VH-VL binders against Prolyl 4-hydroxylase subunit alpha (phyA). Designs and how they scored, part 15

Target 1, 225 residues: Prolyl 4-hydroxylase subunit alpha (phyA), of Dictyostelium discoideum (Social amoeba) (q86kr9)
Amino acid sequence: KIFNKESLNQLEKKGYLIIDNFLNDLNKINLIYDESYNQFKENKLIEAGMNKGTDKWKDKSIRGDYIQWIHRDSNSRIQDKDLSSTIRNINYLLDKLDLIKNEFDNVIPNFNSIKTQTQLAVYLNGGRYIKHRDSFYSSESLTISRRITMIYYVNKDWKKGDGGELRLYTNNPNNTNQKELKQTEEFIDIEPIADRLLIFLSPFLEHEVLQCNFEPRIAITTWIY
Below, E stands for the ipSAE of ESMFold2; O stands for the ipSAE of OpenDDE; V2 stands for 0.75 times the mean of E and O plus 0.25 times the DockQ between their complexes.

## First folded at step 4 (VH-VL)

Design a4 (from dr7 with heavy chain T28P S30R; framework fv_diridavumab; at its last look DockQ between E and O 0.53; V2 from the best seeds 0.00; counts 0 for: pae E 14.0 > 2)
Fold by ESMFold2-Fast, scan of step 4:
Structure a4 (fold): chain C 225 residues (1-225), chain A 122 residues (1-122), chain B 111 residues (1-111)
Amino acid sequence: as target 1 above (225 residues)
Amino acid sequence: EVQLVESGAEVKKPGSSVKVSCKASGGPFRSYAISWVRQAPGQGPEWMGGIIPIFGTAKYAPKFQGRVTITADDFAGTVYMELSSLRSEDTAMYYCARGYSYGKYYYYMDVWGKGTTVTVSS
Amino acid sequence: QSVLTQPPSVSAAPGQKVTISCSGSSSNIGNNYVSWYQQLPGTAPKLLIYDNNKRPSGIPDRFSGSKSGTSATLGITGLQTGDEANYYCGTWDSSLSAYVVFGGGTKLTVL
C-alpha cells in the first residue's frame, strides 16, 4: 500500500511521488531488464515518430525512443500469447501497478478508473523527448483521458553524467492560473535508476527526457484513464 | 488567503437550467474538493455535490443525480455548477465551498463563497 | 427532512454556557468526523469545529466539540451577544453512497 496521509499529501501538493525500491527484488529487476532489452534486440519496438506519418527527422528531434505497446485484457492477461511467454516478469510488474490503480479507486472519491495503457520505451545514446504533457485537463465534457502517469525504471548501472533524466516541471498543480504557471518553470531532474517508480498527475506536469549519454535507457510506463 | 467568488444572481423560468460559477483566487484550489451547497429560504444547508479538480472527479448527492453537473475550467481557475429542469423549490442561495484535501475531501468546508441567489418563477 | 437531528432552538444569557446536540446514526456520526458551522443572518456558514473537536485558526476556545457514539455536541461558554446565530452540524454519510449531510440547525438566542 503506497497511499497514506503523507504520500497522498505529497501527490496532491507537488503533483508527483517517487517510490524507490518499489519491487525490492534484485532478481526480479534483472529479469524485467532482460525481457525489456530482448524485446528491443528482437526488433519488437518501433521508432515512436515513424507511426505519425510526418517528417521522420522532425519527429526524431521531438521524440527519439523506440516503443512497444503491451495490451492486457480485462483479466490482466497479455493478449498476445507469444509475448505473454516472453515478458512474464514485466507482467508481474504490471500486476503490481494495477494494485496502485486499485488504491486510487479506493482512496479518491469517485475516481472510477476506466482503463490502463502500458508502453515499453527504449532510448539509445543521443535519444531525448522534448517537453510535453501526457494529457490535457478537461472536465467540461465527458472524455476519456490519462489522469495518472506511472513510470518504472530498470537502469541498474546509471550514474550522474549518464543523462536521460526525466525533467519534471513542478509548477504547483494547485495553482489555477495557467499564465502564472507558465511564468515559473521550476523543475526537478529525476534520475532513471533501477527500481524507481515515478507517479505523477498526467494533465498538470510537463516533462521531458534529457539527452541520453548511455544505452539502453529503459522505462515501462502505465497510464490510468 | 483563499477567496471564492461566485457569479451574480439569476432569475429563471421553470424547466430551464442555470449555471453558476465559482472562481478561486489568492491560493490553491485544485487539490481541494469544491462543494456546492444550497440553502432554501428558512431551511438548513443541503449538499449537492462536489469536484476534486486535480483528479477530474465529480460526486453528486443522490437527490440531484441526473439534474446537476459540476465541472472545472482549469485555465480560468473556475468551478461550475449547472442545475437543469428547474422547479420553484430550487429557489435558494447556492454556495460554493472549499473542502479539505489529503484524504478528507468532503469531511468539512473551510472557505465559502458569499452565495448566489437563484430564483425560479414563472 | 434532515438526516441529523438538532434542537430547533436554544437560549441563554450573556456569560452563560450552552450545549447544542446533534444526533445521527452509525452510518454518519457513528463512523465519521463531525464538523460545526456558525451562520450569522445574511452570511455564508463559517467553519467553527472540524474533526469532532478541533478549532480552525481564529476560532476562540469558548467553542468546543465532542462526539460520543452516534451523537455530537457543540459547547459554547462565556456567551456573547455576537454568538446569536444558527448552528449546523455536518458529517459524511456512508450508507447513501457516501455524501455530506447537515443537521436541520439550531437557532441560538442570547437573551
Scores: ipSAE 0.553, ipTM 0.775, lowest interface PAE 1.6, mean pLDDT 85
Fold by ESMFold2, look of step 5:
Structure a4 (fold): chain C 225 residues (1-225), chain A 122 residues (1-122), chain B 111 residues (1-111)
Amino acid sequence: as target 1 above (225 residues)
Amino acid sequence: EVQLVESGAEVKKPGSSVKVSCKASGGPFRSYAISWVRQAPGQGPEWMGGIIPIFGTAKYAPKFQGRVTITADDFAGTVYMELSSLRSEDTAMYYCARGYSYGKYYYYMDVWGKGTTVTVSS
Amino acid sequence: QSVLTQPPSVSAAPGQKVTISCSGSSSNIGNNYVSWYQQLPGTAPKLLIYDNNKRPSGIPDRFSGSKSGTSATLGITGLQTGDEANYYCGTWDSSLSAYVVFGGGTKLTVL
């Protein structure tokens, strides 16, 4: 039970929630880190890119991470048999994130989540991701778009100066005068430290990954639709 | 500080429908529960339903299910309430109100509009 | 009629204390937070008390709330002529037709 009256109020009013010491289990954190980095070291990740023609597919000026999509069936089992044994501790994390998804369904009126989507992302030194939004609000496609972003960080040796912060643009998420993607003056830099879980409203909070001065920067993201 | 303004007063014939808007300015609106509450002359308030605009979901009081529709345009900061099959008993002041919510519970309404009159007469 | 029962009226002299009751059931007051609203003539309701006994900023501490079992009480001390208004309790009803419910109201007269 991650949500109480105060944390839900924070999410509603600020649009985001930061939970530190989420797993509170150093051994699990280390195993998740090792599994994540081993996927990259064993060439199991692909360079991220936009779904455009060959000219735009891998545009590093937009994003410079390596990614892996993780698909689970209705029994919380990794569908890819070859992958399953190499990410069992990541799967444990995803089970914990599913509990949060179920809490959204239980405590938000008519939330009615449809599915989740999970991505492992690894940035190398110099990697970044420009300012973007994970979805755009549309009343006609609410049931299809990403509504909640949950990002779990495992960067156990991160220190100030390393870069790779997530810059979260925190203009009032309830600003009713917003009619288009808009520049914001307010932001917070979220340090990607180990065992931190960031939850935010996908359509409303623009964000970017600042340039990394270290590697690997590892994040595991689950979107709730 | 958020302010809520309902659309102007309306006079309607029995059997018709009315659609009232609620516009927000000056503060947070979209992630809160927005309720419609009516009050007939000399009577207590009556909750009709509510919506959380960023999620686009609405809840209705049983008395109004089938007659009321609440929708939101969260980018315009506007919530709409449409009441159909009007009858003289629907003559009332109609308020929109921003409410605090926790899950499926609507605990209190901390900001109220000034209200708008809907009069149903032949 | 109203799911929550309030006395139709109450009166007291300036400077005195008054209480206003709100009676319900386990499906509403018994298991859910209670709020109280003041409505001056010709105006919208104004929140006085939330979460059974909490005051929003700007509400003086001579207004108080409490809850016991399936009943809630609004207390007003140091009555002023400007307190003359209608007062409503409100809460969530979680019975078969779960929704927000209000009391029928109590008219406070300051004599």
Scores: ipSAE 0.000, ipTM 0.450, lowest interface PAE 14.0, mean pLDDT 81
Fold by OpenDDE, look of step 5:
Structure a4 (fold): chain C 225 residues (1-225), chain A 122 residues (1-122), chain B 111 residues (1-111)
Amino acid sequence: as target 1 above (225 residues)
Amino acid sequence: EVQLVESGAEVKKPGSSVKVSCKASGGPFRSYAISWVRQAPGQGPEWMGGIIPIFGTAKYAPKFQGRVTITADDFAGTVYMELSSLRSEDTAMYYCARGYSYGKYYYYMDVWGKGTTVTVSS
Amino acid sequence: QSVLTQPPSVSAAPGQKVTISCSGSSSNIGNNYVSWYQQLPGTAPKLLIYDNNKRPSGIPDRFSGSKSGTSATLGITGLQTGDEANYYCGTWDSSLSAYVVFGGGTKLTVL
């Protein structure tokens, strides 16, 4: 169980939660790393682009990651047959993340998650992702949007100076509205160390991936809708 | 100091709808659970429902299910309560209150608005 | 009408101690935290006690709360004239839709 009164309060107040030793299984972590890297080596990932409305572009100076969507049935463990055999341990991770999704449904009244999306992302040396937001929240919107972002890291040998930290721009607790919150320049840098899970509120927290000085930088992101 | 500022008094006809607003001053309430509690003259408080603005999720008391709608505008830092099909029995003081939520439950309310009087009369 | 039962009224002289009881069931007080509210005439309710026995900032220590089984108690020592008010207990009921419930209220008169 991930959420207790304190951790849920942390998420609500700060907008993010960091969980270390999430799987707490070195063997599984290594296998997840290997599977992730093998997907990259086998050219299963594509260069990421930016999409805003009708505009689509690819610019490595803006976003330099390679990505692969991992599609799963929201109601089953069934995955693409071709991927299921090659990413068994990644799927194990995703099963654990689904438990977190279920916890959200239990601890937040009427959360009623609709679906999840998962993306494997790999950065090379020099890779970065400029400041962005994963989603925009509106109570008036009929469009289902990302509500929770979960990022799992599998960088086994990461050390300070290697770069690739996630810079998370935190909310000012004294701000009274979302517009004011967006004006804050306060941030925390989150090290992409192995077996770390970052959870944050997708509509509210801007973030960026700082320039990588190592490769590969591997992260698995799951969004809860 | 955080305060909850509610909209002004309302006088409504039976069958109509009323929408009351609650705005936070001195700080946001998007990280809290905002509840609506009404109190009829000479009666105790009655919980109507609540919302967690940060998640956009609302919960209603069974008595009001289907007749009340609670929404949040995070940009405006405002929570709304709309009550439809108004009856004379709906005449009461309507409070918004800040609190906390966990495990499908709403905890205590530590900050209260001054209340909005809603009068339903022919 | 109220899910939680309180005595309609209590009274005592200044300086005395009073207790206000709140009775419920296993699905509410039995399993959940109790809060207490003070409501002065013409004002909104004010939180006095939360999580059974905790006091918010600014609440004097002469106010206390306790819980045992399916009942809760508010204690007020050193009664003052300014304590004359209605007092309500509150919690949530884990049965049905798990919604917030209040007591019927107790009117405290300072003699």
Scores: ipSAE 0.134, ipTM 0.680, lowest interface PAE 2.4, mean pLDDT 87
ESMFold2 (binder alone), look of step 5: mean pLDDT 90; pTM 0.930

Design a40 (from dr7 with heavy chain G103S; framework fv_diridavumab; at its last look DockQ between E and O 0.22; V2 from the best seeds 0.00; counts 0 for: pae E 11.3 > 2, placed apart)
Fold by ESMFold2, look of step 5:
Structure a40 (fold): chain C 225 residues (1-225), chain A 122 residues (1-122), chain B 111 residues (1-111)
Amino acid sequence: as target 1 above (225 residues)
Amino acid sequence: EVQLVESGAEVKKPGSSVKVSCKASGGTFSSYAISWVRQAPGQGPEWMGGIIPIFGTAKYAPKFQGRVTITADDFAGTVYMELSSLRSEDTAMYYCARGYSYSKYYYYMDVWGKGTTVTVSS
Amino acid sequence: QSVLTQPPSVSAAPGQKVTISCSGSSSNIGNNYVSWYQQLPGTAPKLLIYDNNKRPSGIPDRFSGSKSGTSATLGITGLQTGDEANYYCGTWDSSLSAYVVFGGGTKLTVL
């Protein structure tokens, strides 16, 4: 479906893949946008931040989005009844992302996905998220961790200059033999345009959300473990 | 430019284990399939198993299931193969090999190490 | 015996053409891509053909591959003394727990 020889090779060699026109259905895209923004307008999102035990301490210099965790049961149904009625079209998107998860299990030897985790994120004007990594890989650690990040964008009116790009860092952090050459850090900026799906390898690609000059910036992220 | 280097030759007693390492110096392992292949004198190659380090678990040939363990250390850029319960028939050249895994149907190996000898004798 | 069957040897004069066969089943060659490897004396194997019939960069077009049903063939034209080597086919096998299999090899002698 989305994996052919070229797209799979790109993901494995470059660590990321961009799929435009993922749903290719303007009505569905608009419904997902409306559902996402309505969650914020109805005060169903919480301020994101560095949260270890409570969310009483927030530092917007680190991350300035509002988030909602979307929990689905083993039948791919949203468990929160009030939420379920308000995000039917987001749930449709999540079903499509599950098909991609199944493709990973079918085409990558020994992938054996365990679960997914989904977050709706909304940034307002001025919002940002500093450089971070979604997980870390260690063969000595038996801790379950995120392996694949999939980000779906619904920003239907986005235009160049609006900000909110995802800066994806592509440089090799283990290039210590290059200390004497003073190389510049490499990155690409990914525009958060509607119906774009970004897939990348969670442990290896650092990224940030550049400051938004518009609102809302909406992203729906699913991690595969 | 990618070069694969296995650890040095080893001599082992029957019933013991051997752990061989493979390092890449010109690229990264994390997005490639890494295979272990052995070749006894005068015989063809024999695939033991492989791993794609960034995606997790290893896969093993049926003949070696239960005796071989393949692991990866992405920080050190190293893949390991451990073969247990050694017998004299395990005396062979052991290669690591890099390949692309587009799907379970596209397993081939484009870069091979020079190999390392494991000798099992009393 | 190997799951993939190759003739143990072939020979031909310099400048001639040879073919090397590799016979398998639907669980391997029939449903999966075939690769070919050249192993010169005292060296590690080298990828010669992948995806049934494609050559990596640096492999001359006098090396060719094909697949039909459950059989694959390596063709070598314009034989040179440097082509004297063992040649192995390889593919994925899904008959048990899905794994890579190789042929037993074919020794090419250039006389």
Scores: ipSAE 0.006, ipTM 0.460, lowest interface PAE 11.3, mean pLDDT 80
Fold by ESMFold2-Fast, scan of step 4:
Structure a40 (fold): chain C 225 residues (1-225), chain A 122 residues (1-122), chain B 111 residues (1-111)
Amino acid sequence: as target 1 above (225 residues)
Amino acid sequence: EVQLVESGAEVKKPGSSVKVSCKASGGTFSSYAISWVRQAPGQGPEWMGGIIPIFGTAKYAPKFQGRVTITADDFAGTVYMELSSLRSEDTAMYYCARGYSYSKYYYYMDVWGKGTTVTVSS
Amino acid sequence: QSVLTQPPSVSAAPGQKVTISCSGSSSNIGNNYVSWYQQLPGTAPKLLIYDNNKRPSGIPDRFSGSKSGTSATLGITGLQTGDEANYYCGTWDSSLSAYVVFGGGTKLTVL
């Protein structure tokens, strides 16, 4: 079992965990990569940040990725019939991520996941995403907000110096109420290598995507609400 | 070495509400469940509910469902219990207590607050 | 809905052994781990036993727990005057309205 008691303990203590060799199936990883990159090459992704608030606005200094939302119905079927025929292996990955969601529902009292939301993201050379959180914490509204972030990477030929690492800021504001924390920011750089799954608590960990010196940088993100 | 620090004693009128706070002092929340347990004078403890702050999930005992709300602040450092429509029989000591275990978050409580006295009288 | 039953009182002299029982049903003790708490006059409950028979750090080995079927037992050997307190068992009830349940308590008097 890929998500177990040790996984949950690590998530609770550190706010994140990394699972390498998640699918452990080279052929499947290659098919997911091909499907992802083909969506981009066929102009199915839009520049992120194009629609902000009431205005259409894009600022590459904030985020430079191209995104495609993948919508699935309550039976885990891709709603768009044309898309469904072209991303079968991405859909297989999403089914595997649903097993992790089901584990949260089974072991955490009243977790009661409401929905998932999935995004395919592609960064080109020079792309980045500045420091941000995936959601805002409020126990009154947390059930309608992203609670868990799961990012799956498929970059098979990534090597040191290529950039595009996800910098995760690991200072947990819950660790201490002392202001000494602002004196030191702790972080780790997570290399976006193929078959790596990163899971973290959406409201608590700031993160950024460092500048890419390669393309395409591909990630598939599923949020649990 | 964590301690749970509860807010001060309250005297309330029937029909009002009370909100008690519980803050971790000295350490981190290594256990991710906080329960609220009350004890009326001369009676045994009664579990009201609890929350797992990092997931925002609350669970309430059937007797208190609809009257009790348990919440946590932005950093999950302080947990609150609010009890509404107060009656004289709600006069009790109110404790917060910490629990943790994979899929067994509420089975036992290892660290307890000193308790907050709530008196309901007119 | 499930209530845990304890004897209301037990008594013994210093140095003796006492046993406190806790009875439940299949939805609580029968399916779940049992904990035990000591409450000295004027203080909050203190965890003595968790997971049926495990002791937290700082709890002496003269306190022990066991579980069989739908019943649990707390044993105290080498009884000391400082053990005079109320003792409560606790567990999780797995019924549709799952929640924490406690026993009614046992007053231990040290003669």
Scores: ipSAE 0.574, ipTM 0.788, lowest interface PAE 1.5, mean pLDDT 85
Fold by OpenDDE, look of step 5:
Structure a40 (fold): chain C 225 residues (1-225), chain A 122 residues (1-122), chain B 111 residues (1-111)
Amino acid sequence: as target 1 above (225 residues)
Amino acid sequence: EVQLVESGAEVKKPGSSVKVSCKASGGTFSSYAISWVRQAPGQGPEWMGGIIPIFGTAKYAPKFQGRVTITADDFAGTVYMELSSLRSEDTAMYYCARGYSYSKYYYYMDVWGKGTTVTVSS
Amino acid sequence: QSVLTQPPSVSAAPGQKVTISCSGSSSNIGNNYVSWYQQLPGTAPKLLIYDNNKRPSGIPDRFSGSKSGTSATLGITGLQTGDEANYYCGTWDSSLSAYVVFGGGTKLTVL
């Protein structure tokens, strides 16, 4: 059980929750790292782009990560039949994250999660991701939006100075009106250390990936819709 | 300074429904719970229900259960209260208030809207 | 009709101290924190005290709260003419379907 009174209160008040030693299994962590890096080495990841509305662009100065979508739904159009075998331990992680999703459904009345989406992301030296939100909502939109972001880190040898921290802006947890959005000055830097899980409210908290001074920086992100 | 801006006064017929909105100005609801409290002329405040916008969790007073619906558009920073099957007794000032939720079992309200007058008359 | 019971009125001269009582039961005041609200004529209620005895920012220390058993008390020292208002206690009731409850209110008159 991830959510107790304290953790739920943290998430509610601050908009984010950090869980260290999430898996608490060094062997699994190493295997997840190896699988993740192997996907990258095998060129299974593509350069990431930015999408905002109808605008699509790829600029490494804006977003420098390589990404792979990991589809687990039977209806996914892009199913790699061999993916399940090659990322067994990643799937183990995703199973654990699904438990968190289920817990949300259980502890928050009418949360009613619809789906999840998972992305493996790898940054190289010099890589960064500018300030952004994971979810944009319009009351006129019929599209389902991301509600929860979960980021799992597998950087085994990360040390201070290596960069790649997630800068999370914390003083605007519920400002979703674009016209009223104030730039937040308050933030926390979250080290991308191994076996750390970050959970935050997708529509509300802006964040960025600070410049990496090491490679590879590996993170697995799952969004709950 | 956070203010709660409520929609304008309403005049309704018996049996009809009214929907009042509450929007944060100068800030956000954040993790607070928004409560709806009404006050009839010469009477004390009466809690109707509340919602935690971020999570969409609503709770209602037993008296209003089934007749009131509280919803939130957390992206628009707006909370709504809809009261159906209106009666003359529903004539009151309707306040939205920002409240603190303690362990999901306690609310106090630290910021109040100016109120919306709802008049139910034939 | 109110779940919490308050005296209908209290009065005192400027500079004096007044107390307003609020009586409930184990399911409300007994088990939960009490809040107090001030309502000036023609205005919305204003939070004075929360968590039995805590003051929000901007509330002077002339206002105090206490709780004992199933009863709570609001204290006002150095009474001012501007303190003339209705005062309400509030808390959460844990019985059946938990909900917020208020007292019937106390009219404070400054003589």
Scores: ipSAE 0.019, ipTM 0.579, lowest interface PAE 5.2, mean pLDDT 86
ESMFold2 (binder alone), look of step 5: mean pLDDT 87; pTM 0.916

Design a7 (from dr7 with heavy chain F55W; framework fv_diridavumab)
Fold by ESMFold2-Fast, scan of step 4:
Structure a7 (fold): chain C 225 residues (1-225), chain A 122 residues (1-122), chain B 111 residues (1-111)
Amino acid sequence: as target 1 above (225 residues)
Amino acid sequence: EVQLVESGAEVKKPGSSVKVSCKASGGTFSSYAISWVRQAPGQGPEWMGGIIPIWGTAKYAPKFQGRVTITADDFAGTVYMELSSLRSEDTAMYYCARGYSYGKYYYYMDVWGKGTTVTVSS
Amino acid sequence: QSVLTQPPSVSAAPGQKVTISCSGSSSNIGNNYVSWYQQLPGTAPKLLIYDNNKRPSGIPDRFSGSKSGTSATLGITGLQTGDEANYYCGTWDSSLSAYVVFGGGTKLTVL
C-alpha cells in the first residue's frame, strides 16, 4: 500500500507525490521499456498535436510526442488479445496502478472513481510539451473530469543534461498574498528516471515537458476520473 | 492565516433555491475539507455535507441527500452550497468551516466563517 | 435531530468547576475521536477540544476533555462569566456511511 496518513498529507499539502523504485524489479522495468519502444518502432504510436490534421508547425510547437492510447475498458478491463500479448509487462504495471486507484476509492471519502485512461508517450530528440493542466474542475460535477495523474517513467539511461524533465508548477492559486508569491512561478523539475512514479492532482498542477536532448523519452500515464 | 468569507444574507420564497458561497483568504483552501453546517434559531448545529476540493469529492448528510449540492470553482478558490426546494424549516444561519479529512473522515472544524443568514418566508 | 445526548443546561458560580457529558454509541463516540465547541450568542462555534483531549493554540488549560467507552466529557475549571455559552460535542458516525454528528447542546449559565 502506498497511502497512509503521511503520503495522503503530502498529496493534500503539495499536490504531488514522487515514488522512486516503484516496481523495484530491474528485469520487469527492462521488459516494460522494450515493449514500449517496440510499440513505437512498429508504428503503433501517432504523432500528437492539439488539433489533428491542422498546421504541422503549430501542432509541433505545442507538443512533440508520439502517443498510443492503451484501452483497458473500466467496465470490463478486456483489451484486444493481439495487443495484450505484446504488452504483457505494461499490463502488469497497469494492474499495479489499478491497485492505487482502489486505494483512493478506499481511503478518500466518496472518491468513487469512474474510469481510467492510459497513454503511452514517446518523445524524440527535440520534443517538448508546453505548459498545460490535465483537467479543470466543473462547477456542475467534480466526478466527470480527470482527478489524478500517474506518470511512470522507464528511461533507464537518463542522466543530468539529457533534458525532458517534467516541470511541475507548485504555485498555490488560492494564495491571496501576491507579495508572498514573489511575483514568480515556483516549480520543481522531475527527472524522468526509470522506475519513478509521479502522482499529482490533475486540476491543480500546471506542468510542461522540457525539450529532450535524448531519445526515446518514454512515459506511461494513467489518469483516474 | 486562513479566513473563510461567506456571501451575504438571503431572503427566499418557499420552493425556491439558495446558493451560498465560501471563499478562503490568506491560505490554501484546497488542502482541507470544507463543511457546511447550519443552525436554526434556538437549535444546535447540523452538518449538511462537505467537500474535499482536491479530491473532487462531496459527501452529504442523509437528511439533505437529494436537495443539497456542494461544488467548487476551478482551482477550488470558492466553495458553494446550493439548497433546493426551500421550506420555512430551512431558515437558519449557514456556516462554512474547514476540517482536515486525513483521507477518510472529516476530522474536526478549526476555522469557521461568520455565517450567512437564510430566511425562507412568503 | 441530534444522535449524541447532552444535558440541556448546567449552571455553576464563578471560580467553580463544571462537567458537561456527551453520550453516544459504538458507531460514533465508541469508535471515533470527539471534539467540543463553544458558541457565544451571535457568534460562530469555536473549537475548544479535538482528538478527545487536545487543545488548539489559544485555548486555556482550564478546558479539558476525556472519553470513556461511548461517552465523552468536557471539563471547565475556574469558571468565568465569559464562559457562559452553549457547548456542543461532535464526532463522526461510522454506521452505513461516515458523517459528522453533533450533540444537542448544553447551555452553561454562570450565576
Scores: ipSAE 0.409, ipTM 0.709, lowest interface PAE 2.1, mean pLDDT 83

